# VHH binders against J-type co-chaperone jac1, mitochondrial (jac1): the designs that were tried, part 2

Target 1, 176 residues: J-type co-chaperone jac1, mitochondrial (jac1), of Schizosaccharomyces pombe (q9utl6)
Amino acid sequence: FHSSSCQSEAKNFYKQFEGDISDPPPKGPFDIDLGALKSSYLRKMKTLHPDVAQGKDAALAQRDSAELSKAYNTLKAPLTRAEYILQLQGINPVSEDISNSDPEFLMEIMDVHENISASRDSPEKLLQLSQENQGRKVQEINEIRKAMESSNWDSALLYVNRLRYWNTIDKILHDL

## First folded at step 8 (VHH)

Design m04 (from f03 with I58V)
Fold by ESMFold2, look of step 9:
Structure m04 (fold): chain B 176 residues (1-176), chain A 119 residues (1-119)
Amino acid sequence: as target 1 above (176 residues)
Amino acid sequence: EVQLVESGGGLVQPGGSLTLSCAASGFTFSSNALAWYRQAPGKKRELVAGITSGGSTVYMDSVKGRFTISRDNAKNSVYLQMNSLRAEDTAVYYCATRLFGGYHYMDVWGQGTLVTVSS
């Protein structure tokens, strides 16, 4: 019965960049201006450096910079950003209780693994597979954006899980 | 030029059997995954059964044990053996393949063949 809704103010990563980026969905867009995010991150990191004497000791500056870096690294990547937004909505993005079975998705995953295995010694085929996988990632991100901005959290969770699989495939291809 | 042609649809009684065939032309059949989909009135088109280029198969839950997908690469054909048919299997059945590598997993489709299961 004692479900908490969201993180504390100190744990809200969007608040770390307030004024420089938009609010998260549903209030704001899923997409973030990555240039603005990076600029805000770098500017705020400079104010935490001991040389600028922001009124904090070195230990507090290190803690604050670690918190800012965690927020930046989470928000800059679509998958971790989407997982974080789901957590803000009280949804566990990595729950093992995902009940949807999608035989088409299973088939696609099996087919991709078979094609990678069969193409191990062909740089041209591996490049094609990598390009196809990047296209899949882009489209899953598009679906996440649409779902988040329409407050369709069940669809958002579905597409986040799909994007996670394609990120794993991307890592497999890069490690070859 | 690229073509998938389904055949074998028709009217059949509940509990009966039917074999669907799909003949492919204009592409390298043995390198492509193939599948049967169906669309019933008021429903989205859904995967019934699929077979990868390596021969691995998947099935939707409601057809497991009743339907069997197979391929014959020498004949450029994929088949769906449908046994123990039920009224809810009534649909237009489509053959599909992945050829162009786009976002949608299946990107080439046949025109479909109607299967009606009724008394």
Scores: ipSAE 0.599, ipTM 0.857, lowest interface PAE 1.2, mean pLDDT 86
Fold by OpenDDE, look of step 9:
Structure m04 (fold): chain B 176 residues (1-176), chain A 119 residues (1-119)
Amino acid sequence: as target 1 above (176 residues)
Amino acid sequence: EVQLVESGGGLVQPGGSLTLSCAASGFTFSSNALAWYRQAPGKKRELVAGITSGGSTVYMDSVKGRFTISRDNAKNSVYLQMNSLRAEDTAVYYCATRLFGGYHYMDVWGQGTLVTVSS
C-alpha cells in the first residue's frame, strides 16, 4: 500500500525566509530586500551545516540545504522571482507562441535582432544596444511589479515573457 | 517635439480600400520600428501591422493579405494600405513607435484616425 500521498508540497520559497523578507504579491511588494534575503540565507545555511546540525540525518540536511539554495536563487533575481510568483498563482510562466499571444513583442524582437546584426562590427553600437536592452528590462520589471501587486496576472505573465526574452538578448550582446 | 500624426481615416463601404498615413517628427525616423494599432469600441487596442527599421513586416492574422504596411524614410512617414475592408475593421487606428534613450524608452502614439466600414 504505497500511500501516493507524499507529494511533498513544494515548500513556498517565501516561507523559507519568513520574518526576514516580505510576503509575495499581492500581499507584499514584488521587490525584495536582497540584502536581507542574502543574510537570511546565510544564517539559515549555517544552521544546516553538518557541523552544526548535530543529530540530523546528513541526507536530510543536504536536501534542506539544496532546497534553501534553490529558494534563494529563485527569489534573488527578478525574472525567476516573477516566474515563481506566477506559479504560486497556478499560472504556467512558460510563454506561448509569441506570434499569437504577443505580436507587438514579436515586432520588437525582429527589430532588435536586425539592429544587433547590423551592429556586430561596432563596439559602440553594441554598447548602445546593451543600454537599450537594459532599459527594456527595467521597464518590464516595473510593469511586472505593477501587475503583480495589483493581481493582474495576465499582464504579469505577458511582461514576464518579455523580460525572459530580453535576458536572452543580454546574453547575445555579451557574447558578441 | 516628438509626435506622430495619423491621417486618411474615413467612411468606406465593405470591400472598399483606404490608405492611412502617419507623419513622424522629432526623432530619427529611419532607426525606429513603426506600427499601426487599432481599437474598436469596447475592445482592447491591438497590433494591426508593424514594420522594423530594416523593413521587415508583421501582421495580425485577420488582416494578412488585405493590409500592407510600408514606410518612406525620406518623408518620415508610415502607411497602411487597407484593401477588402470589412465591418470588423471599424476602429480608431493609431500609429506608434518606441523611442530609446539611454537606459529608458518611451512609447509614442498618434492621436488616432477613425476608420468606419459600413454599408
Scores: ipSAE 0.036, ipTM 0.490, lowest interface PAE 3.0, mean pLDDT 88

## First folded at step 9 (VHH; from m03 with I58V F100W)

Design p02
Fold by ESMFold2, look of step 10:
Structure p02 (fold): chain B 176 residues (1-176), chain A 119 residues (1-119)
Amino acid sequence: as target 1 above (176 residues)
Amino acid sequence: EVQLVESGGGLVQPGGSLTLSCAASGFTFSSNALAWYRQAPGKKRELVAGITSGGSTVYMDSVKGRFTISRDNAKNSVYLQMNSLRAEDTAVYYCATRTWGSYTYMDVWGQGTLVTVSS
């Protein structure tokens, strides 16, 4: 058989770890027990690894291993986890441009970029900006958690877009 | 000690003008964005205008063209020039900023200054 039915099941990332982690919001919490997720991932990978499989089944195991790895990597990080949960709700997490629809966020964006530009030659100030940005990410994650656990999907999308922006700022600061 | 102190509130007739001032101390003023918020009785506090450390500005729609935010880094002060005032502008106006520590922050608010627009 081709993997179309297995591909459908593999694309439901929470089902890959059924019984080992909680259901996604709204049924379960946004936060995941990362220890339980990692334990489940490692156990399932052991049975799928090419070294255990042989012959024609080695190719299927490699494909399933890649799909499980993608599910794990998606669920372990708050941004990609939140984006995936939005997709489960039928919401495209990357379809919005919020920069002109929220003047408070627009001001924060402009100020961060201005401070980075002003601090380009100061490693101490760049470190401070990076620490501040980690605080912004934590705040957005808290708002995502609250919104998803109360089924406020429009709010969840708003904060996911804000968190994605701050992840981009992290990359900018790291590259300086 | 981080402090914001507003002044300049008062009673003004509709169509009148008023300038609010906010004096800041205890943080690096030139590196921080500042904003004016307002809260009318029984309403949520709302952003009125903000100004970044570099001088870029944002305004809520209802005050665009009537209010102007500005800053004077030499005096560690931010201002809100309010023109064409309406009864709906009646509120306590607050100056605010965000200050940062390690991985933490604090939103700092002034005590507020009352603006009353009435006949």
Scores: ipSAE 0.465, ipTM 0.774, lowest interface PAE 1.9, mean pLDDT 86
Fold by OpenDDE, look of step 10:
Structure p02 (fold): chain B 176 residues (1-176), chain A 119 residues (1-119)
Amino acid sequence: as target 1 above (176 residues)
Amino acid sequence: EVQLVESGGGLVQPGGSLTLSCAASGFTFSSNALAWYRQAPGKKRELVAGITSGGSTVYMDSVKGRFTISRDNAKNSVYLQMNSLRAEDTAVYYCATRTWGSYTYMDVWGQGTLVTVSS
């Protein structure tokens, strides 16, 4: 009895919103109309609601709803979207130890941490650091966009890793 | 105006030593990280050494143990001591820093100084 575990091929998150959003890079742009994505999500979720899905197995509807939510939450944010796009290309977005491969980035990280430590007692300085970090994130997103749209996946991976780190800096600054 | 001016480059024999200096002006020196880059003919510019505002240092692998970056905040200067120089160290060396506005930054570079290692 070979239980062909129909590994339900996890439906491509972009395909779940087909017709409402653009294709992923390199076929489409990195940026997504977030309003369109949200509208699509809400419309589709409404059809999966138990009150509407009277003829479908409740368990199946719940599964589909969970999958749709996962797709929406992944695509709505630049970092998770970029990570997912890399996965679609067969690239693991979790790269090796950043410390050995990107000395420039290492220096920036060290400098940022030192500045945060030195600024703990100054709300004004912390605000400035927060603004700088937002600037860093915007820049990384721009580089990710360029890299992915040109199918430069090595560069894309590099900038995704940087963006991930800057997100952690946001959390640190927020908690202070 | 933010400015970086390198000096100290020249011709040196293999195994020799050289010290590069960079004089900075137009920004709060003590609050900024500084770095030395180099560009050899036909190659891309690469980070050689960096020093944070707090004095932490990073080096490219090929120069570890031979090169030392340091800073003097009182003189608004950054230095690169280069020992045991090799032919492959031949390049134009640049001093660099990053200055911040509210949400944007600008990289500032010096004009560079040529280091030639040749017998």
Scores: ipSAE 0.668, ipTM 0.865, lowest interface PAE 0.7, mean pLDDT 92

## First folded at step 10 (VHH; from p02 with A33M S102K)

Design q06
Fold by ESMFold2, look of step 11:
Structure q06 (fold): chain B 176 residues (1-176), chain A 119 residues (1-119)
Amino acid sequence: as target 1 above (176 residues)
Amino acid sequence: EVQLVESGGGLVQPGGSLTLSCAASGFTFSSNMLAWYRQAPGKKRELVAGITSGGSTVYMDSVKGRFTISRDNAKNSVYLQMNSLRAEDTAVYYCATRTWGKYTYMDVWGQGTLVTVSS
């Protein structure tokens, strides 16, 4: 049986952009046309801006614009998009720490931290490390795409956790 | 061209020792992680030991305390000292490294060296 409850469908972030972006995996692709998403977001936000709303409708417009912004910010980034898709599948995206049980990942993490520490006074080496980390992020995103589109949720969770690590490394390198 | 060549495999009795060597060429050895993997017939290839560019090491639980990985950057070589060998250690052992392009990586593998542990 299908549920007719508006509550369960109203909280789906993809429905906020219905007609402008594809459905999430497994029905649609993991990738989103970010131009289409941004255009849809800006168009819808214009009608919700408090400056154009009347009286008490300004409070409703503020609530609706906050909901739209949350949906946009979640879907525009691969990590938060993937975490949301896992949540739609009933999977807690932060339910395990893979670094303690995966010696290959642990070795890669150790090597990256050692290289950052050894390179802190070399802008050329830090740039190279940043480029390598972008490659790690791209690879994890590709594995997430493959896993999501084949409905392999255990693999998707694994690679989401890996991408989260590399996003943290990316921030560390950019803040140096 | 990146190349890894393993040597030192052979037939040994349980409790014996072997040292595997891996000679590397065609890349900046000192800046790359290296690892030993093994594959027994009908099983998946598995990490045995790894060593970071800075010398930190990782071992699978079943070999910890028996195997030691090391590297000699001056000789572009990585070694696996295997002690207290058991029948379950029988496998083809591979040396591996990872090299990076701008947004992709490639794993490079040697051809492997056979280690047989039997009486």
Scores: ipSAE 0.469, ipTM 0.772, lowest interface PAE 1.8, mean pLDDT 85
Fold by OpenDDE, look of step 11:
Parts: sequence; C-alpha cells; structure tokens
Structure q06 (fold): chain B 176 residues (1-176), chain A 119 residues (1-119)
Amino acid sequence: as target 1 above (176 residues)
Amino acid sequence: EVQLVESGGGLVQPGGSLTLSCAASGFTFSSNMLAWYRQAPGKKRELVAGITSGGSTVYMDSVKGRFTISRDNAKNSVYLQMNSLRAEDTAVYYCATRTWGKYTYMDVWGQGTLVTVSS
C-alpha cells in the first residue's frame, strides 16, 4: 500500500496570479507590477468570500484564502519575493556563514555598525545612515534583478543575503 | 574630485616584503572605509584587505597573517604591508573607497600598482 502521500505540491505563488502578473525569473522580470498584483489579489479574495462561495466547504475557502494571502505577501516585497524565487530554483535562501564567503560585505557591516554606534546621539546622522541604508537596499535589489534574470543564482543568493541584512539595519535604525 | 593614487609596487622575491601606499584626496578621508583589491592576470578583482572608518580590519583568508592594512588619517593615506610574499600574490593592486550621496554611493578606484613576485 504505497500511500502516495500526495504531497500537495505547494501551488506556485506566481501561478496563483497567472494572467495578471508575469512569470518569475528567468522567464520573466524580477520586478512585479504591485498594482496589478494587488488588484489580482483583491479580485480573487472576493471570490473566496463566504458570501460568494455559497456551497463550497467553508474550510476549503478559508484555506485557499490563506494561501492566496501568503502568496500575495510573499511576492509583494522584493526580499521575500527573491527568497521565494530562489526556493523555486531549489536553493535555500538562508546562508549560514555570510561573513566568510563575503569579506566585502563583512567590511560594510562592520563600518555600518560603527557608524550607527557613533551616531546614536545625533538624529541628523541617524537620518543620514537611514538614507544610506536605503541606497544599499536599492543597489542589492538591482543586483538581485540582474542576477535572477540572467539565471546567475549564486550571485542572486549573495545579494539576497545582503538585502536581508540591510533590512535588519533598517529596524535597528528605526528603533533608535 | 575624489582621487586615489597607489604607489609602492614593484618586483620582489618570494618571501620578500613590500609596502603599498595610497594617497587619497577629494573627500573626508576619516569618515570613509578603505580597501585594497587585487587583480591577477585572467582573474577577477578580489578584496585583499579592508579597513573601516573606525579602524576595524578585514582580510581575505589567503593573506591573513601576512598582510596588514592600516590608515593614517592625518596623511589621508592607506597602506598595505605585505610580508612573506608568494608568487600567487602577483597582481595589480588597487586602492578603493566608497563615497556617499543622499541615497546612492559610488566606488572610487585608483589606477593600480603592479606587484610582481618572482624569483
């Protein structure tokens, strides 16, 4: 009795919005029309509403709704989108030892932390650091885009890890 | 204009020592991180050593214990002391810094200095 564990193939998040958004890299662009994505999400969510889904199992509707929401929330942000795209390629987006593999990044991290520490008492300097961090994020996103669209997944992973870290820097700066 | 000018390269025997210098101008030196990169023939440019504005240092694994990066803010200069040089250290060495605008940065490079390690 081979219980074919129907591993419910986790429905590709891009497929959930098929026809409204482009395919993921490398077939499509990294960037998504967020307006289109949101519109698609809202339209589809409306159809899953209990008032409209008359006769469908309420539990199924709820599950579908939750999955749709997860798909939307994943794709709407560059980092989570990029992580998901890596997963689609069979790549774990979480690297354990970023510091050993990316000495340039390590240097930048060290410099940023030093600057944050030195600027704790200066709102103006903290603002500047925040702006700089935004610049870093933009650059990483650009590199992710280029890497993924050219199927350079090693590079994509590198820049995704950097982006992830810069997001943590945003939080640190925000909390100060 | 931001400028970096390397010096000190040359021919050296294996096991020898060399000190590279980089003179910087056109930016607030003390506020910027600095780095040495190298590019060997047919290879990609790689980070050799970096020094933060606060003086923390980073090294590539192959040069740890042999190379030392340092900075002199009063002289607007960064240095790379290279000891126990090996043939594989042969490359053009570049000094680099990052300058910031409001939301953007630009990496600035020197012209490079050739280091040849040969018997």
Scores: ipSAE 0.766, ipTM 0.912, lowest interface PAE 0.5, mean pLDDT 92

## First folded at step 11 (VHH; from q06 with M33Y)

Design r06
Fold by ESMFold2, look of step 12:
Structure r06 (fold): chain B 176 residues (1-176), chain A 119 residues (1-119)
Amino acid sequence: as target 1 above (176 residues)
Amino acid sequence: EVQLVESGGGLVQPGGSLTLSCAASGFTFSSNYLAWYRQAPGKKRELVAGITSGGSTVYMDSVKGRFTISRDNAKNSVYLQMNSLRAEDTAVYYCATRTWGKYTYMDVWGQGTLVTVSS
């Protein structure tokens, strides 16, 4: 028989892939088997496509496919996955600028911006800066994993905000 | 080899002044930030002041207005001018920077210089 808990969790992005991926922290790991996620997404998307919907009208199938796509795109990337997990914990992932409360982080951010500006005419230096930034992102993701799997939500929020800064840097470098 | 060498530590009276120096070698000085850290007995190492490759500075709150970090790229050196010294500034002071490989970095530390503030 159906329960209120089952209905209430219909909006949880992890529930849309139930049985195919692990539960989120703190119950399960932060990392997701991306192959399993993609396979589940493609299989479910096939039955929800507006032209192939099983007894649904086109508008409902389009809505359901859009919701599944949003869940997939959120969970497949570490930053949006981590932001979503924070939301599940009742934590607003968009916080005040942490650079004002962490002078070491502020220094690093300023130095990166200055080096990008100084390197605008050097594809080789811009490539090096991009590679360095990928290393920064990996490090922050590692810290997010540790924090979430230890239920340290204050640290998780800190590292999510740090990763967001590095994603912004990544976009700046790609737009050059 | 990448190296940082601090100098200038010593014993000073409360309210006194001291200048620390950090000489860098084995890396591109003009494109790196540099920082001073300190570690007092029984405490964790903490950032004191930093200076970016472009000359922007940061300071911990307790030293802001009393300490000044500066760099001289021609001499591959970073300085920490310490004024209005207090007993709580007593620590070993370390110069540090970060150097990058492709996707990884190495933090480089000097051996440290002792600053003692006592009457």
Scores: ipSAE 0.602, ipTM 0.852, lowest interface PAE 1.1, mean pLDDT 87
Fold by OpenDDE, look of step 12:
Structure r06 (fold): chain B 176 residues (1-176), chain A 119 residues (1-119)
Amino acid sequence: as target 1 above (176 residues)
Amino acid sequence: EVQLVESGGGLVQPGGSLTLSCAASGFTFSSNYLAWYRQAPGKKRELVAGITSGGSTVYMDSVKGRFTISRDNAKNSVYLQMNSLRAEDTAVYYCATRTWGKYTYMDVWGQGTLVTVSS
């Protein structure tokens, strides 16, 4: 008796906003209209509100609400969106040791860390580093976009990993 | 204007040595990482060696123990000492750095210098 636990196949996050946002790459663009996404989210959330969902199982409504929120939060940010898209392709977005596969990136991160260390006592320098890091992130996002829209998943993974790292640099800089 | 100018390339026999030099101008040299890349015919450009502003170094595996990257901030120069050269090291070697605007960067490359390892 294989209880096929109908694990309710977690609905594709893009499908949750079907009609309001485009399909994910490679069928659609990497970029999402965040306004449209937010509007869609709010509209749908309103319908899931216990006050409106009269007669529905409160637990189910809560679950659906949580799932919708997760979908929204995942898709709204470039990194998490990209990671999700990779997952949709069956690719683990967490790759092994960046240092061995991307020596150029290794050099960059080493240099960034050295610069951060050297700038700890200079708010102005730290601000500059922060700005530079934003530039890095923008570039990685652009590369992710290109890669995913062209179904170059290996490249997409590479740039996603880089973007992830730059996000950590933001945190480091913020905490100083 | 940011500029990188490579020199020192040439013909060398297998097992020989060569030192490449790159003279930099137009940016704060000491604050930037520097790198040597190479591109062989029909192959993609690849990082050979890099040196950070702090002097940390990175090498591709095939050149470890044979090549040494160094920098002289006083001379705004970066060097690549290549020992025990092999035929597979034949390529155009490029010096490179990254310069920053406020939110953007630009990769700067030299014109390249040809290294030919042949008997």
Scores: ipSAE 0.769, ipTM 0.910, lowest interface PAE 0.5, mean pLDDT 92

## First folded at step 12 (VHH; from r06 with T99V G101S)

Design s06
Fold by ESMFold2, look of step 12:
Structure s06 (fold): chain B 176 residues (1-176), chain A 119 residues (1-119)
Amino acid sequence: as target 1 above (176 residues)
Amino acid sequence: EVQLVESGGGLVQPGGSLTLSCAASGFTFSSNYLAWYRQAPGKKRELVAGITSGGSTVYMDSVKGRFTISRDNAKNSVYLQMNSLRAEDTAVYYCATRVWSKYTYMDVWGQGTLVTVSS
């Protein structure tokens, strides 16, 4: 069950949940049934809980539970899932500052920062900006889905970089 | 009704100048960025210039130094001053914005104004 093989399939996060979730794009959809993923994770984690194992079995359980947790946390969130899928395609998911090469994105970024700065002392306006940012994230996720399911990896990389920025905006708004 | 209406297009010789206007209604103008796009025959629509709610500007490289975008919040209007016009600037020019409501937005476009640069 536990493979010591150096095959890349054994290290593929999707294979940790084989039979419970679909294959990644381009073979399967970008979206994951999060209920199925969570159920699979919890079921598998019960057999690997390191607190109940002893000796050599405890060390193996710790390594396997850490790998399962890494796979689960990567696949459950759209940004990290998309970054992982790009890595499976041999694409570095981190890119240069795309705002210098995309004037529409640059304009939107500047406008968002100006609105955050102008609204810093208004919880109601900050809530509005947060709601708008969630809408931006949904739009980027939709474009990622389209791009990956049509094997358009250049577009997928573009939209992943845009989604990463909006996640950063979420963190900024949360920390205010 | 949310609306953008462009005006000021026409025929002009190379090297000439033209000022486009965009009048906005039906939304809070001062809170939105505004942009000019253009679509040449047989080509996709592309961003020309944008201006944020705070007055920051963005330009495509081919128009930098020749075009100037500005806004007048009192008149709910945005302008595009086009100088040193070239044949490749020939296009239908559109004013556009994005209006948010909670998690959803609407892209708003004008009907366009034709700019022809020809001898």
Scores: ipSAE 0.566, ipTM 0.823, lowest interface PAE 1.2, mean pLDDT 87
Fold by OpenDDE, look of step 14:
Structure s06 (fold): chain B 176 residues (1-176), chain A 119 residues (1-119)
Amino acid sequence: as target 1 above (176 residues)
Amino acid sequence: EVQLVESGGGLVQPGGSLTLSCAASGFTFSSNYLAWYRQAPGKKRELVAGITSGGSTVYMDSVKGRFTISRDNAKNSVYLQMNSLRAEDTAVYYCATRVWSKYTYMDVWGQGTLVTVSS
């Protein structure tokens, strides 16, 4: 009795929005039309609403809704999208010790932290640092795009880790 | 104009010492990190040493204990003291920084200075 554990092949998040968004890299672009994604999400969510889900097991509808929401929330943001794409490639997006693998980035991180510390009492300087950090994020996203679309997954992982860090810097700056 | 100008390269024997200098102009020196890179023939450019605005330092493993990066903000200069030089240290050495303007940055590189370690 081979219990074929129907491991419900976790439906690819991109497949949940099939027809509305493109395939993930390297088949498609890294960038997603966020408007299209949102529209697709809302449309599909409406069909899963308990009031609309005629005869479907409420539990199933809820599960599907939750999965759809997870898919949407993952794909809508560049970082989580990139992490997911890496996972699709069988790559763990969890950062290893950045200090040993990316000394240039380490230097940048150290410099940014020092600048933030030195600027705590200056709203103007903090604003400037925030702007710079946005610039850093944009740069990393561009590199992720290039790397993923060319199937350079090691590079993609590197830039994803950088982007993740810059996102944490945003939070720090916002909390000041 | 933002500019970095390296000096101090030359021929040195194994075990010898050399000090590289980089003079900066056209930007707020004290607010920027500085770094030394090197590129050996047929190899990729690599970070040798970096120094942050606050004076923290980073080194590649192969130069730790032998090389020292320092900065003089009053002179708008960064230095690389290289001791116990090896043949594998032979490369063109570049001074570099990143200058930000709001949401954008510019990478600034010097022209490089050649360091040759040979008997």
Scores: ipSAE 0.782, ipTM 0.917, lowest interface PAE 0.5, mean pLDDT 92

